# Designs tried in a protein design chat: VH-VL binders against RNA-binding protein 12 (RBM12). Part 31

Target 1, 78 residues: RNA-binding protein 12 (RBM12), of Homo sapiens (Human) (q9ntz6r430to507)
Amino acid sequence: FCVYLKGLPFEAENKHVIDFFKKLDIVEDSIYIAYGPNGKATGEGFVEFRNEADYKAALCRHKQYMGNRFIQVHPITK
Below, E stands for the ipSAE of ESMFold2; O stands for the ipSAE of OpenDDE; V2 stands for 0.75 times the mean of E and O plus 0.25 times the DockQ between their complexes.

## First folded at step 17 (VH-VL; framework fv_imsidolimab)

Design y4 (from y1 with heavy chain L60Y N61A; at its last read DockQ between E and O 0.85; V2 from the best seeds 0.80)
Fold by ESMFold2, fold request of step 19:
Structure y4 (fold): chain C 78 residues (1-78), chain A 121 residues (1-121), chain B 112 residues (1-112)
Amino acid sequence: as target 1 above (78 residues)
Amino acid sequence: QVQLVQSGAEVKKPGASVKVSCKASGYTFTSYYMNWVRQAPRQGLEWMGMIQPNEDETRYAQKFKDRVTMTRDTSTSTVYMELSSLRSEDTAVYYCARSGWDTGDYYFDYWGQGTLVTVSS
Amino acid sequence: DIVMTQTPLSLSVTPGQPASISCRSSESLLYTDGETYFYWYLHKPGQPPQLLIYLGSNRASGVPDRFSGSGSGTDFTLKISRVEAEDVGVYYCMQSIELPYTFGGGTKVEIK
């Protein structure tokens, strides 16, 4: 039960992802934030949820704020 | 028909507080942010902050964060904005304006009529 | 904060003539979803502000087609093909890609 994150603030860390999905049962070890070859974050990431209910709730947080910017939450099943 | 009705004009002394209400009707109150935007005389529009009534989540512009408090009453579909430690430069018309929360449509499609707050000795 | 800079500060237009207002943002307003989080509002005397253009170039409901928005990234233009008496007021650009939302300083449009 994985979601793809897009539009992450370039300063985003695992703690910000955890806070964004607070009250949902995330697999904390699954949090991934992508970095480009220059070491700068790409704004992409993903995270896994332990159950379908929390996965569906996570998708409803699409376009909600992480800090001063809203982020995208997209489904993936792979 | 979407309608935002604000409380009436107020006159306050420096150092006091003011609480302006905005009653919403004609839409699902908890599906939208309520924003507050002000305009001082001969000045432009200034966003102060917003509240999401479903989550009771607030976000304030840094300029106001220590003086503004936004609250809501979902049973009456009303948002309140309280501004404390008033000074003369807070004299302005204060508008409530809604924006989309569940859709992420972050622009102001409906506005209240405005509330004049005058801060004078 | 994203700074929105409008020019000119004021316009005096003969009725029926075109008008053009520019707005420049200090950062790109094109978001990773392909949308541009840029807007125009009109504040007529005695009324609350009203939305004219949303998400870059889309006219809001009820806005006459003499209003058009264009631009990309950081440079935006509002054109009024023929200014009418009802178009008098102060025009504001706004961005909503990042908090706090910020407005331009305004462009006052008058009929001469």
Scores: ipSAE 0.709, ipTM 0.902, lowest interface PAE 0.8, mean pLDDT 91
Fold by OpenDDE, last read:
Structure y4 (fold): chain C 78 residues (1-78), chain A 121 residues (1-121), chain B 112 residues (1-112)
Amino acid sequence: as target 1 above (78 residues)
Amino acid sequence: QVQLVQSGAEVKKPGASVKVSCKASGYTFTSYYMNWVRQAPRQGLEWMGMIQPNEDETRYAQKFKDRVTMTRDTSTSTVYMELSSLRSEDTAVYYCARSGWDTGDYYFDYWGQGTLVTVSS
Amino acid sequence: DIVMTQTPLSLSVTPGQPASISCRSSESLLYTDGETYFYWYLHKPGQPPQLLIYLGSNRASGVPDRFSGSGSGTDFTLKISRVEAEDVGVYYCMQSIELPYTFGGGTKVEIK
């Protein structure tokens, strides 16, 4: 139950992703924030949820805000 | 039809607080953001912040974060904007304006009629 | 914050003549979803502001086709093909690609 994230603030960390998904059950160590070859965040990331209900709830967070940017949440295959 | 009706004009002293209301009707109140935008005399439009009525989540412009409080009453479909520690430069017409939430329509499609707040000694 | 810069500050137009207003953003308003979060508003005297153009080039409901929005990235233009008396007011551009939402300084349009 994985989702792909776009629009992440460049300063986003794991804790921000966790906060964004409120109390949804995220698989430990599954949060990945992408960085470019220059060492700067790309605004993309991935996260896995432990169950289908939370996965579906996560998808409903699409277009909601993390900090000053709204986040795209898309379904993906692990 | 969508309507946003604001409370009447206010006259306040410096240091006081003002609370402006915006009553919404004609749409699902909890499915949209409500924004506050003001215009001071001889100046342009300035976004102050927004509230999501269902989530009770607010986001304020940095300029106002220490003085503004936005609240909502879902039972009456009303949003409130309270601005404290008023100063003369807070004299302005304050507008509430609707914007999309889950639709991603981050623009103001409907506006209240505006509320004049005058701050003077 | 993203800075929105409008030009000119004011326009005086003969009825029936065209008008053009420019807005430049300090950062690109093209988002990761492929949309451009840029808007035009008109603030007529004695009325609240009203939406004219959304997402750069789409006319809002009820907006005459004599209004058109164009541009991309950081440069945008509002055009009025033939200005009418009812078009008098102050025009504002706005971005919503990130918080806080920010407006241009406005362009006052008057009739000669």
Scores: ipSAE 0.871, ipTM 0.960, lowest interface PAE 0.5, mean pLDDT 96
ESMFold2, look of step 17: ipSAE 0.672; ipTM 0.898
ESMFold2 (binder alone), look of step 17: mean pLDDT 92; pTM 0.936
OpenDDE, look of step 17: ipSAE 0.792; ipTM 0.945
ESMFold2, fold request of step 19: ipSAE 0.674, 0.680; ipTM 0.895, 0.897
ESMFold2 (binder alone), fold request of step 19: mean pLDDT 92, 92, 92; pTM 0.934, 0.933, 0.930
OpenDDE, fold request of step 19: ipSAE 0.843, 0.821, 0.822; ipTM 0.956, 0.952, 0.952
ESMFold2, last read: ipSAE 0.694, 0.641, 0.694; ipTM 0.897, 0.884, 0.896
ESMFold2 (binder alone), last read: mean pLDDT 92, 92, 92; pTM 0.930, 0.930, 0.933
OpenDDE, last read: ipSAE 0.835, 0.855; ipTM 0.955, 0.958

Design y5 (from x2 with heavy chain D102E; at its last look DockQ between E and O 0.81; V2 from the best seeds 0.74)
Fold by OpenDDE, look of step 17:
Structure y5 (fold): chain C 78 residues (1-78), chain A 121 residues (1-121), chain B 112 residues (1-112)
Amino acid sequence: as target 1 above (78 residues)
Amino acid sequence: QVQLVQSGAEVKKPGASVKVSCKASGYTFTSYYMNWVRQAPRQGLEWMGMIQPNEGETRLNQKFKDRVTMTRDTSTSTVYMELSSLRSEDTAVYYCARSGWETGDYYFDYWGQGTLVTVSS
Amino acid sequence: DIVMTQTPLSLSVTPGQPASISCRSSESLLYTDGETYFYWYLHKPGQPPQLLIYLGSNRASGVPDRFSGSGSGTDFTLKISRVEAEDVGVYYCMQSIELPYTFGGGTKVEIK
């Protein structure tokens, strides 16, 4: 039950992703924030949820705000 | 048809609080953000914040974070904006305005008629 | 906060003549979904503001084709091909790519 994140703030960390998804059950160590060859964040990431209910709830977070910018949440196959 | 109907004009003293209401109809209340925008005399438009009626989550302009409270009553499809510690510069017409949530349509497609709040000693 | 700067402050136009209003943002309003979160509103006297253009170049429902929005990134323009009396009011640009949403200072359009 994985989702693809796009539009992440460049300063986003794991804790921001966790907070964004509120109390949804995220698989431990499943959060991935993408960085480019230059070491800068790309604004993309991935996260896995432990159950289908939380996964579906996560998808409903599409275009909701992380900090002062909204992000995209898309379904993806791991 | 979509309608946003606001409460009537208010006259307040400095230091008091005002609570403006916005009743929504003609659409699924919980599926859209409700925003508050004000215009002081001879000034432009200023966004104060928004509330997501389904969850009650609010996003406030930091300028007002310590004085503004936004709430909703889903049973009556009504949003409230309360501004405390009023000062003369809070004199303005206050508008509620709908914007998208699920659609990501973060623009104001429908507006209330406005509520004049006058703060004077 | 993103600063929205409009020019000119006011514009007096002869009926039937064109008008042009500019708006510049302090940051790009192009989002990762490819959309530009930029809008034009018209605030007519005695009425609430109304949406004219959304996402930079799309006319809102009921908006005459005399109105057109263009631009990208940080520079945007609203054009009225032939101004009519009903077009009188204050025009505002707005961005919603980042909180807080911010408006331009407004451009007052009057008829000569």
Scores: ipSAE 0.763, ipTM 0.943, lowest interface PAE 0.6, mean pLDDT 96
Fold by ESMFold2, look of step 17:
Structure y5 (fold): chain C 78 residues (1-78), chain A 121 residues (1-121), chain B 112 residues (1-112)
Amino acid sequence: as target 1 above (78 residues)
Amino acid sequence: QVQLVQSGAEVKKPGASVKVSCKASGYTFTSYYMNWVRQAPRQGLEWMGMIQPNEGETRLNQKFKDRVTMTRDTSTSTVYMELSSLRSEDTAVYYCARSGWETGDYYFDYWGQGTLVTVSS
Amino acid sequence: DIVMTQTPLSLSVTPGQPASISCRSSESLLYTDGETYFYWYLHKPGQPPQLLIYLGSNRASGVPDRFSGSGSGTDFTLKISRVEAEDVGVYYCMQSIELPYTFGGGTKVEIK
């Protein structure tokens, strides 16, 4: 039950992903954020949910704000 | 028919507070952000922040964060903006404007008629 | 904050003649979904602002064909093919790719 994140803010960290998906049951070690040479997020990431209900709820947060920018949440099958 | 109706003009002294209301009708109140935008005399438009009416969560322009409070009453489909510690530079017309919440349509398709707030000694 | 710069500051137009307004943003408004989060509003005397153009170049409902928006990334143009008396007012560009939302300084359009 994985989602693909796009449009992550320059300063995105695991804590921001956790907060964005608050109340949903994330697989704790599954959060992945791509970082560039300067140590800042490149805008992509992945995260896994423990159940289908929370996965569907996560998809509904597509285009909602993380900090000052909205982000994309897309389904993936792996 | 979408309609946003704001409270009437206010005259305030420096240091006071003002609370402007915006009553929504003709659409599902909790499906849209309500934004506040102001325009001082001979100035441009300035976004102050927005509120998500179903949860009451706000996102405020940092310029106003310590002086502005946005609330709502879902039973009357009304949003409120309160600006405290008023200064003469806060003299402006204050508009409410809706934008898409769940759709991510972040632009203002309907606006209230505006509320003139005058701050003078 | 993203700075939006409009030119000209004002424009005096003979009725029936074309008009063109420019807006430049300090950062690209093209988002990773392929959309451009850029808008034009018209503020007519005695009325609240009204939406003219959304997501770069789309005309809002009820907006006449004589209005057209174009541009990419950071440079945007609003054109009015034949200015009419009802087009008088102040035109504002806006971005919504990043909070806070910001507007251009405005372009006042008047009839000669």
Scores: ipSAE 0.668, ipTM 0.896, lowest interface PAE 0.9, mean pLDDT 91
ESMFold2 (binder alone), look of step 17: mean pLDDT 92; pTM 0.934

## First folded at step 18 (VH-VL; framework fv_imsidolimab)

Design z1 (from x1 with heavy chain T103Q; at its last look DockQ between E and O 0.87; V2 from the best seeds 0.00; counts 0 for: pae E 2.1 > 2)
Fold by OpenDDE, look of step 18:
Structure z1 (fold): chain C 78 residues (1-78), chain A 121 residues (1-121), chain B 112 residues (1-112)
Amino acid sequence: as target 1 above (78 residues)
Amino acid sequence: QVQLVQSGAEVKKPGASVKVSCKASGYTFTSYYMNWVRQAPRQGLEWMGMIQPSEGETRYAQKFKDRVTMTRDTSTSTVYMELSSLRSEDTAVYYCARSGWDQGDYYFDYWGQGTLVTVSS
Amino acid sequence: DIVMTQTPLSLSVTPGQPASISCRSSESLLYTDGETYFYWYLHKPGQPPQLLIYLGSNRASGVPDRFSGSGSGTDFTLKISRVEAEDVGVYYCMQSIELPYTFGGGTKVEIK
């Protein structure tokens, strides 16, 4: 039950992803925030949820705010 | 038809608080953000913050975060904006304005008629 | 915060003549979904503001086709092909790509 994140704030960290999904059950060490060759965040990431209900709830967070920017939450196959 | 009806004009002393209401109708109240935008005399428009009526989640502009409280009553489809520690520079017309939530339409398509708040000693 | 800069501050136009208003943002308003989160509003005297253009170039419902929005990234333009008396008011640009939402300083349009 994985989601693809797009439009992440440059300063986004794992804790921000956790907070964004508001206590949904995230698989430990499943959060990935992408960085480019230049060391800068690409605004992309991934996270896995432990169950389908939380996965579906996570998708409902699409275009909700993380910090001062809204982000995209898309379904993806692991 | 979508309507946003705000409470009447207020006159307050410095240091006091004011609570403006915005009653929404004609649409699913919990599916849209409600924003507050003000305009001081001879000034432009200024976004104060927004509330998500379904969960009550709020986001305030940094300028107001210590003084503003936005709440909602889903049973009456009403949003409230309370501003405390009022100053003369808070004198303005305050508008509630709807923006998309479910669909991510982050623009203000419907506006209340505005509420004049006057702060004077 | 994203700074929105409008020019000119005021514009006096002869009825039937065109008008052009510029807005520049301090950061790109192009989002990862390919949309540009930029808007034009008109604030007529005695009325609340009203949406004119959304996402840069789309006319809101009921907005006459004499209004058009163009631009991309950080530079935007609102054009009125033939200004009418009912177009009098203050025009504002706005961005919503990040919080806080910010408005331009406004452009006052008057009729000569």
Scores: ipSAE 0.753, ipTM 0.939, lowest interface PAE 0.7, mean pLDDT 95
Fold by ESMFold2, look of step 18:
Structure z1 (fold): chain C 78 residues (1-78), chain A 121 residues (1-121), chain B 112 residues (1-112)
Amino acid sequence: as target 1 above (78 residues)
Amino acid sequence: QVQLVQSGAEVKKPGASVKVSCKASGYTFTSYYMNWVRQAPRQGLEWMGMIQPSEGETRYAQKFKDRVTMTRDTSTSTVYMELSSLRSEDTAVYYCARSGWDQGDYYFDYWGQGTLVTVSS
Amino acid sequence: DIVMTQTPLSLSVTPGQPASISCRSSESLLYTDGETYFYWYLHKPGQPPQLLIYLGSNRASGVPDRFSGSGSGTDFTLKISRVEAEDVGVYYCMQSIELPYTFGGGTKVEIK
């Protein structure tokens, strides 16, 4: 059960993703934050949840703030 | 018919606190952020912070973080902004302003009438 | 913080003539959802500020079509095709892409 993140602050780290989804059961080693070829963060990432209930709750945090910027949370389509 | 009605003008001495209220009507109170914006005499607009009324979560501008507290009462559809340790440069008109919740569109579509707070010794 | 720089500081306009106000942001206001989190407000004497333009260039409800917003990224313009007496006041740009929300310094528009 995975969500796709967009609009991440360029300084985002795993700890910021964990805090954003606090109270939800994240697969912590699934957290992925993308970087481009120049080493600059792209603002994208994804996170896996251990159960469907927490996955649905994560989708409801769409456009909530991580630090000073709101981020997008989308379902992943295969 | 959206209305934001603020409490009346206040005169305070330096070092005191002020608490301004903003009563909302004509919409679902818990579906919108409430923001506070101030304007000192002969100056521009300055965002102070916002509160999400359903959970009470707040975000404050760093400048005010140590002196401002925003709260809400969902039973009366009212938000409050308290500013402590007042100084003369806090003399301003204080506005509450509603911002959107749908898709997180963060602009101020409705404003209260403003509350003048005067800080003088 | 994102700095919003407005020009001019004031503008004196003959009724019926056009006016143009510029706002430049220190960072791009285009977000990854394709929207531009940029706005224009008018603060008329004795009234609270009112929204004119939202999300880049959209006119708010009740705003006459003589007002138009344009621009993208960091450079934005508000145009009034024919200034009328009711347009007197101070115009502010604002960004909401990043906390804290910040306003431009304002442009006072008056009739000469």
Scores: ipSAE 0.455, ipTM 0.849, lowest interface PAE 2.1, mean pLDDT 89
ESMFold2 (binder alone), look of step 18: mean pLDDT 92; pTM 0.937

Design z2 (at its last look DockQ between E and O 0.82; V2 from the best seeds 0.67)
Fold by ESMFold2, look of step 18:
Structure z2 (fold): chain C 78 residues (1-78), chain A 122 residues (1-122), chain B 112 residues (1-112)
Amino acid sequence: as target 1 above (78 residues)
Amino acid sequence: QVQLVQSGAEVKKPGASVKVSCKASGYTFTSYYMNWVRQAPRQGLEWMGMIQPSEGETRYAQKFKDRVTMTRDTSTSTVYMELSSLRSEDTAVYYCARSGWDTSGDYYFDYWGQGTLVTVSS
Amino acid sequence: DIVMTQTPLSLSVTPGQPASISCRSSESLLYTDGETYFYWYLHKPGQPPQLLIYLGSNRASGVPDRFSGSGSGTDFTLKISRVEAEDVGVYYCMQSIELPYTFGGGTKVEIK
């Protein structure tokens, strides 16, 4: 039950992902945020949910705001 | 056919509050954000904030955050914008405007209400 | 906040002549989905604003083909190939890539 995140703000951290998916049951050690050489997020990440209902709810948050910018939430594929 | 119908013009005294309504029809109310934009006399357009009707989450421009409250009633497909501590510079036409979140319709205002004139005078 | 700067502030145009309006943003409006979150609106007196151009260069439904939008990144242009009487009003650019949404200061278009 994994989603791919795109368009993450430069300052994204695990706590921002947890807040973005408030009320959904995240496998917390599953949160991955890609960082560049300057220590800022590159805009990509992924996260796993413990059940199907929360996974489906997470997909519905596609293009909703994390901070002042909206982010993309996609099903995992290649 | 999408329609946004706003409540009528209001005259208020400084220090009062005003609550403007925007009734939506012709689309799935909870699938789109509702925004409020105003225009004071001889001024440009100014975004005040938006509400997500499904959960009621709001985002406000910093200029208004301490004075504006946006709410919705999903049973009537209506959004409300309340502006408190009115000043004469709040005299403006206030518009509701719909924005979507799919890639083709996301975060631009495709349909606007007719506008509500709020006049703040002593 | 992203600052949107329009030029000119006003245009007085002979009917049938072209018009051009510029808008610059303080930051790039190109998002990671490949879309440019930039728009043009026309505000005619006594009417609500109307969408002309969405996502950089796309004409909204019912907008005549004499209107065209171009540009990317931070520099954008609205062109009207032949100005008509119904084109009178104030034109605004807007960005929606980042909260708060911000508009340009407006360009008033009048007929000479």
Scores: ipSAE 0.500, ipTM 0.848, lowest interface PAE 1.8, mean pLDDT 89
Fold by OpenDDE, look of step 18:
Structure z2 (fold): chain C 78 residues (1-78), chain A 122 residues (1-122), chain B 112 residues (1-112)
Amino acid sequence: as target 1 above (78 residues)
Amino acid sequence: QVQLVQSGAEVKKPGASVKVSCKASGYTFTSYYMNWVRQAPRQGLEWMGMIQPSEGETRYAQKFKDRVTMTRDTSTSTVYMELSSLRSEDTAVYYCARSGWDTSGDYYFDYWGQGTLVTVSS
Amino acid sequence: DIVMTQTPLSLSVTPGQPASISCRSSESLLYTDGETYFYWYLHKPGQPPQLLIYLGSNRASGVPDRFSGSGSGTDFTLKISRVEAEDVGVYYCMQSIELPYTFGGGTKVEIK
């Protein structure tokens, strides 16, 4: 039950992703924040949820705010 | 039809608090953000913050975060904006304005309340 | 915060003549979804502000086609092909790509 994140704040960290999903059950060590060759965040990331209910709830967070930026939450296959 | 109806004008002393209401109708209340925007005399528009009525989650502009409280009553489809420790520079017309999040691109104010004048004077 | 800068501050236009208002943002308003989160509002005297243009170039419902929005990234323009008396008011640009939402300083349009 994985989601693709787009539009992440460039300062986003794992804790921000956790907070964004409001205590949904995230698989341990599944959060990935992408960085480019220049070492800068690309605004993309991935996270896996432990169950389908939380996965569906996570998708409902689409276009909600992380920090001062709203982000995209898209379904993907692991 | 969508309507946002705000409470009446207020006159307050410095240091006091004011609570303005915005009653929404004509749409699903919990499906849109409600924003507060003010305009002081001879000034432009200034965004104060927003509330997500479904969860009650709020986001305030840094300028107001220590003095503003936005709440909602889903049973009456009403949003409230309380501003404390009022100053003379808080004298302004306060507007509630609807915006969306569940439709791509709806991060704009499509409907506005009629405005509420708040006057702060000693 | 993203700073929105409008020019000019005021504009006096002869009825039937065109008008142009510019707005510059301190950061790009192009989002990862390909949309540009930039808007124009008109604040007429005695009324609340009203949406004119959304996402840079789309006219809001009921907005006459004499209004048009253009631009990309950080530079935007609102054009009125033929100004009418009912177009009098203060025009504001706004960004919503990040919080806080910020407005330009406004451009006052009046009839000459």
Scores: ipSAE 0.732, ipTM 0.932, lowest interface PAE 0.7, mean pLDDT 94
ESMFold2 (binder alone), look of step 18: mean pLDDT 91; pTM 0.926

Design z3 (from x1 with light chain T32V; at its last look DockQ between E and O 0.92; V2 from the best seeds 0.00; counts 0 for: pae E 2.2 > 2)
Fold by ESMFold2, look of step 18:
Structure z3 (fold): chain C 78 residues (1-78), chain A 121 residues (1-121), chain B 112 residues (1-112)
Amino acid sequence: as target 1 above (78 residues)
Amino acid sequence: QVQLVQSGAEVKKPGASVKVSCKASGYTFTSYYMNWVRQAPRQGLEWMGMIQPSEGETRYAQKFKDRVTMTRDTSTSTVYMELSSLRSEDTAVYYCARSGWDTGDYYFDYWGQGTLVTVSS
Amino acid sequence: DIVMTQTPLSLSVTPGQPASISCRSSESLLYVDGETYFYWYLHKPGQPPQLLIYLGSNRASGVPDRFSGSGSGTDFTLKISRVEAEDVGVYYCMQSIELPYTFGGGTKVEIK
């Protein structure tokens, strides 16, 4: 039950992903944020949810704001 | 048939507060952000903030965050913007403007008629 | 905050002649979905602002084809191929890629 994140803010951290998906059952050790050589987020990440209901709710947060930028939430298959 | 109708003009003294209403009709009220944009005389447009009507979540421009409060009443499809501690530079026309929430259309496709707020001693 | 810089500050145009307005952003407005979160509005006296161009280059409903938007990244242009009396007002660019939404300082278009 994994989603792919795009458009993450330059300053994104795991805490921002957790807050963005508040009330959803995240596997906290599953949060991945890609970082560039300067230590800043490159805009990509992914996160896993423990159940299908929360996975579907996560997809509905597509284009909602993380901090000052809206982000994309996409399904991942396989 | 989207329509945004704002409350009438206000005259206030410095230090007072003003509360402007924006009544929405012709669309699903809870599916769109409501934004507030103002224009002072001989100045440009300035975004103040927005409210998500379904949950009441607000996001404010930093300049206004300590003085502005946006609320809504879903039973009347109305949003409110209250600006406190008014100063003469707050004299402006205040607009409500709709933007997409579920569609991701973050531009203002429909605007209210504007509400003139005059702050003078 | 993303700074939007418009030039010129004003234009005085003979009816039927072209006009061109530039807007530059302090950061790229191209998002990861391939869309450019950039807009043009016209503010006529006594009316609310009206949308002219959305997502970089798309004309809003009811906007005449004499208006065209172009540009990408940080550099944007609004062109009016033949200015008419009804086009008088102040033109504003805006970005919505990042909060707070910010507008350019405006370009006043007048008839000579």
Scores: ipSAE 0.440, ipTM 0.853, lowest interface PAE 2.2, mean pLDDT 90
Fold by OpenDDE, look of step 18:
Structure z3 (fold): chain C 78 residues (1-78), chain A 121 residues (1-121), chain B 112 residues (1-112)
Amino acid sequence: as target 1 above (78 residues)
Amino acid sequence: QVQLVQSGAEVKKPGASVKVSCKASGYTFTSYYMNWVRQAPRQGLEWMGMIQPSEGETRYAQKFKDRVTMTRDTSTSTVYMELSSLRSEDTAVYYCARSGWDTGDYYFDYWGQGTLVTVSS
Amino acid sequence: DIVMTQTPLSLSVTPGQPASISCRSSESLLYVDGETYFYWYLHKPGQPPQLLIYLGSNRASGVPDRFSGSGSGTDFTLKISRVEAEDVGVYYCMQSIELPYTFGGGTKVEIK
């Protein structure tokens, strides 16, 4: 039950992803925030949820705000 | 038809609080953000913050975060904006304005008629 | 915060003549979804503001085709092909790609 994140704030950390998906059961150590070859964040990431209900709930967070920017949440195959 | 109807004009003393209401109708109340935008005399438009009616989550502009409180009553489809510690520079017309949440349309398509709040000693 | 800068501050136009208003943002308003989260509003006297253009170039419902929005990234333009008396008011640009939402300073359009 993985989702693809797009439009993450460049300063986003794991804790921000956790806060964004508040009350949802995230698989430990499953959060990945992508960085480019230059060491800069790409604005992309991934996270896995422990159950289908939370996965579906996570998808409903599409275009909601993380910090001061809204992000995209897309389904993705692990 | 979508309508946003705001409460009447207010006159307050400095240091007081004001609570403006915005009653929504003609659409699914919980599916849209409600925003507050104000305009002081001879000034432009200024976004104050927004509330998500479904969960009650709020996001305030930094300028107002310590003084503004936005709430909603889903049973009456009404949003409230309370501004405390009023100053003379808070004198303005306050508007509620709808924006998309479910749709992700982050623009203000419908506006209330505005509420004049006058702060004077 | 993203700063929105409008020019000119005011514009006096002869009826039937065109008008052009510019707005510049301090940061790009192009989002990862390919949309540009930029808007034009008109604030007519005695009325609340009203949406004219959304996502840079789309006319809102009921907006005459004499209004057009163009631009990309950080530079935007609102054009009125033939200004009418009913177009009098203050025009504002706005961005919503980032909180807080911010408006330009406004452009007052009057009829000569």
Scores: ipSAE 0.741, ipTM 0.937, lowest interface PAE 0.7, mean pLDDT 95
ESMFold2 (binder alone), look of step 18: mean pLDDT 92; pTM 0.935

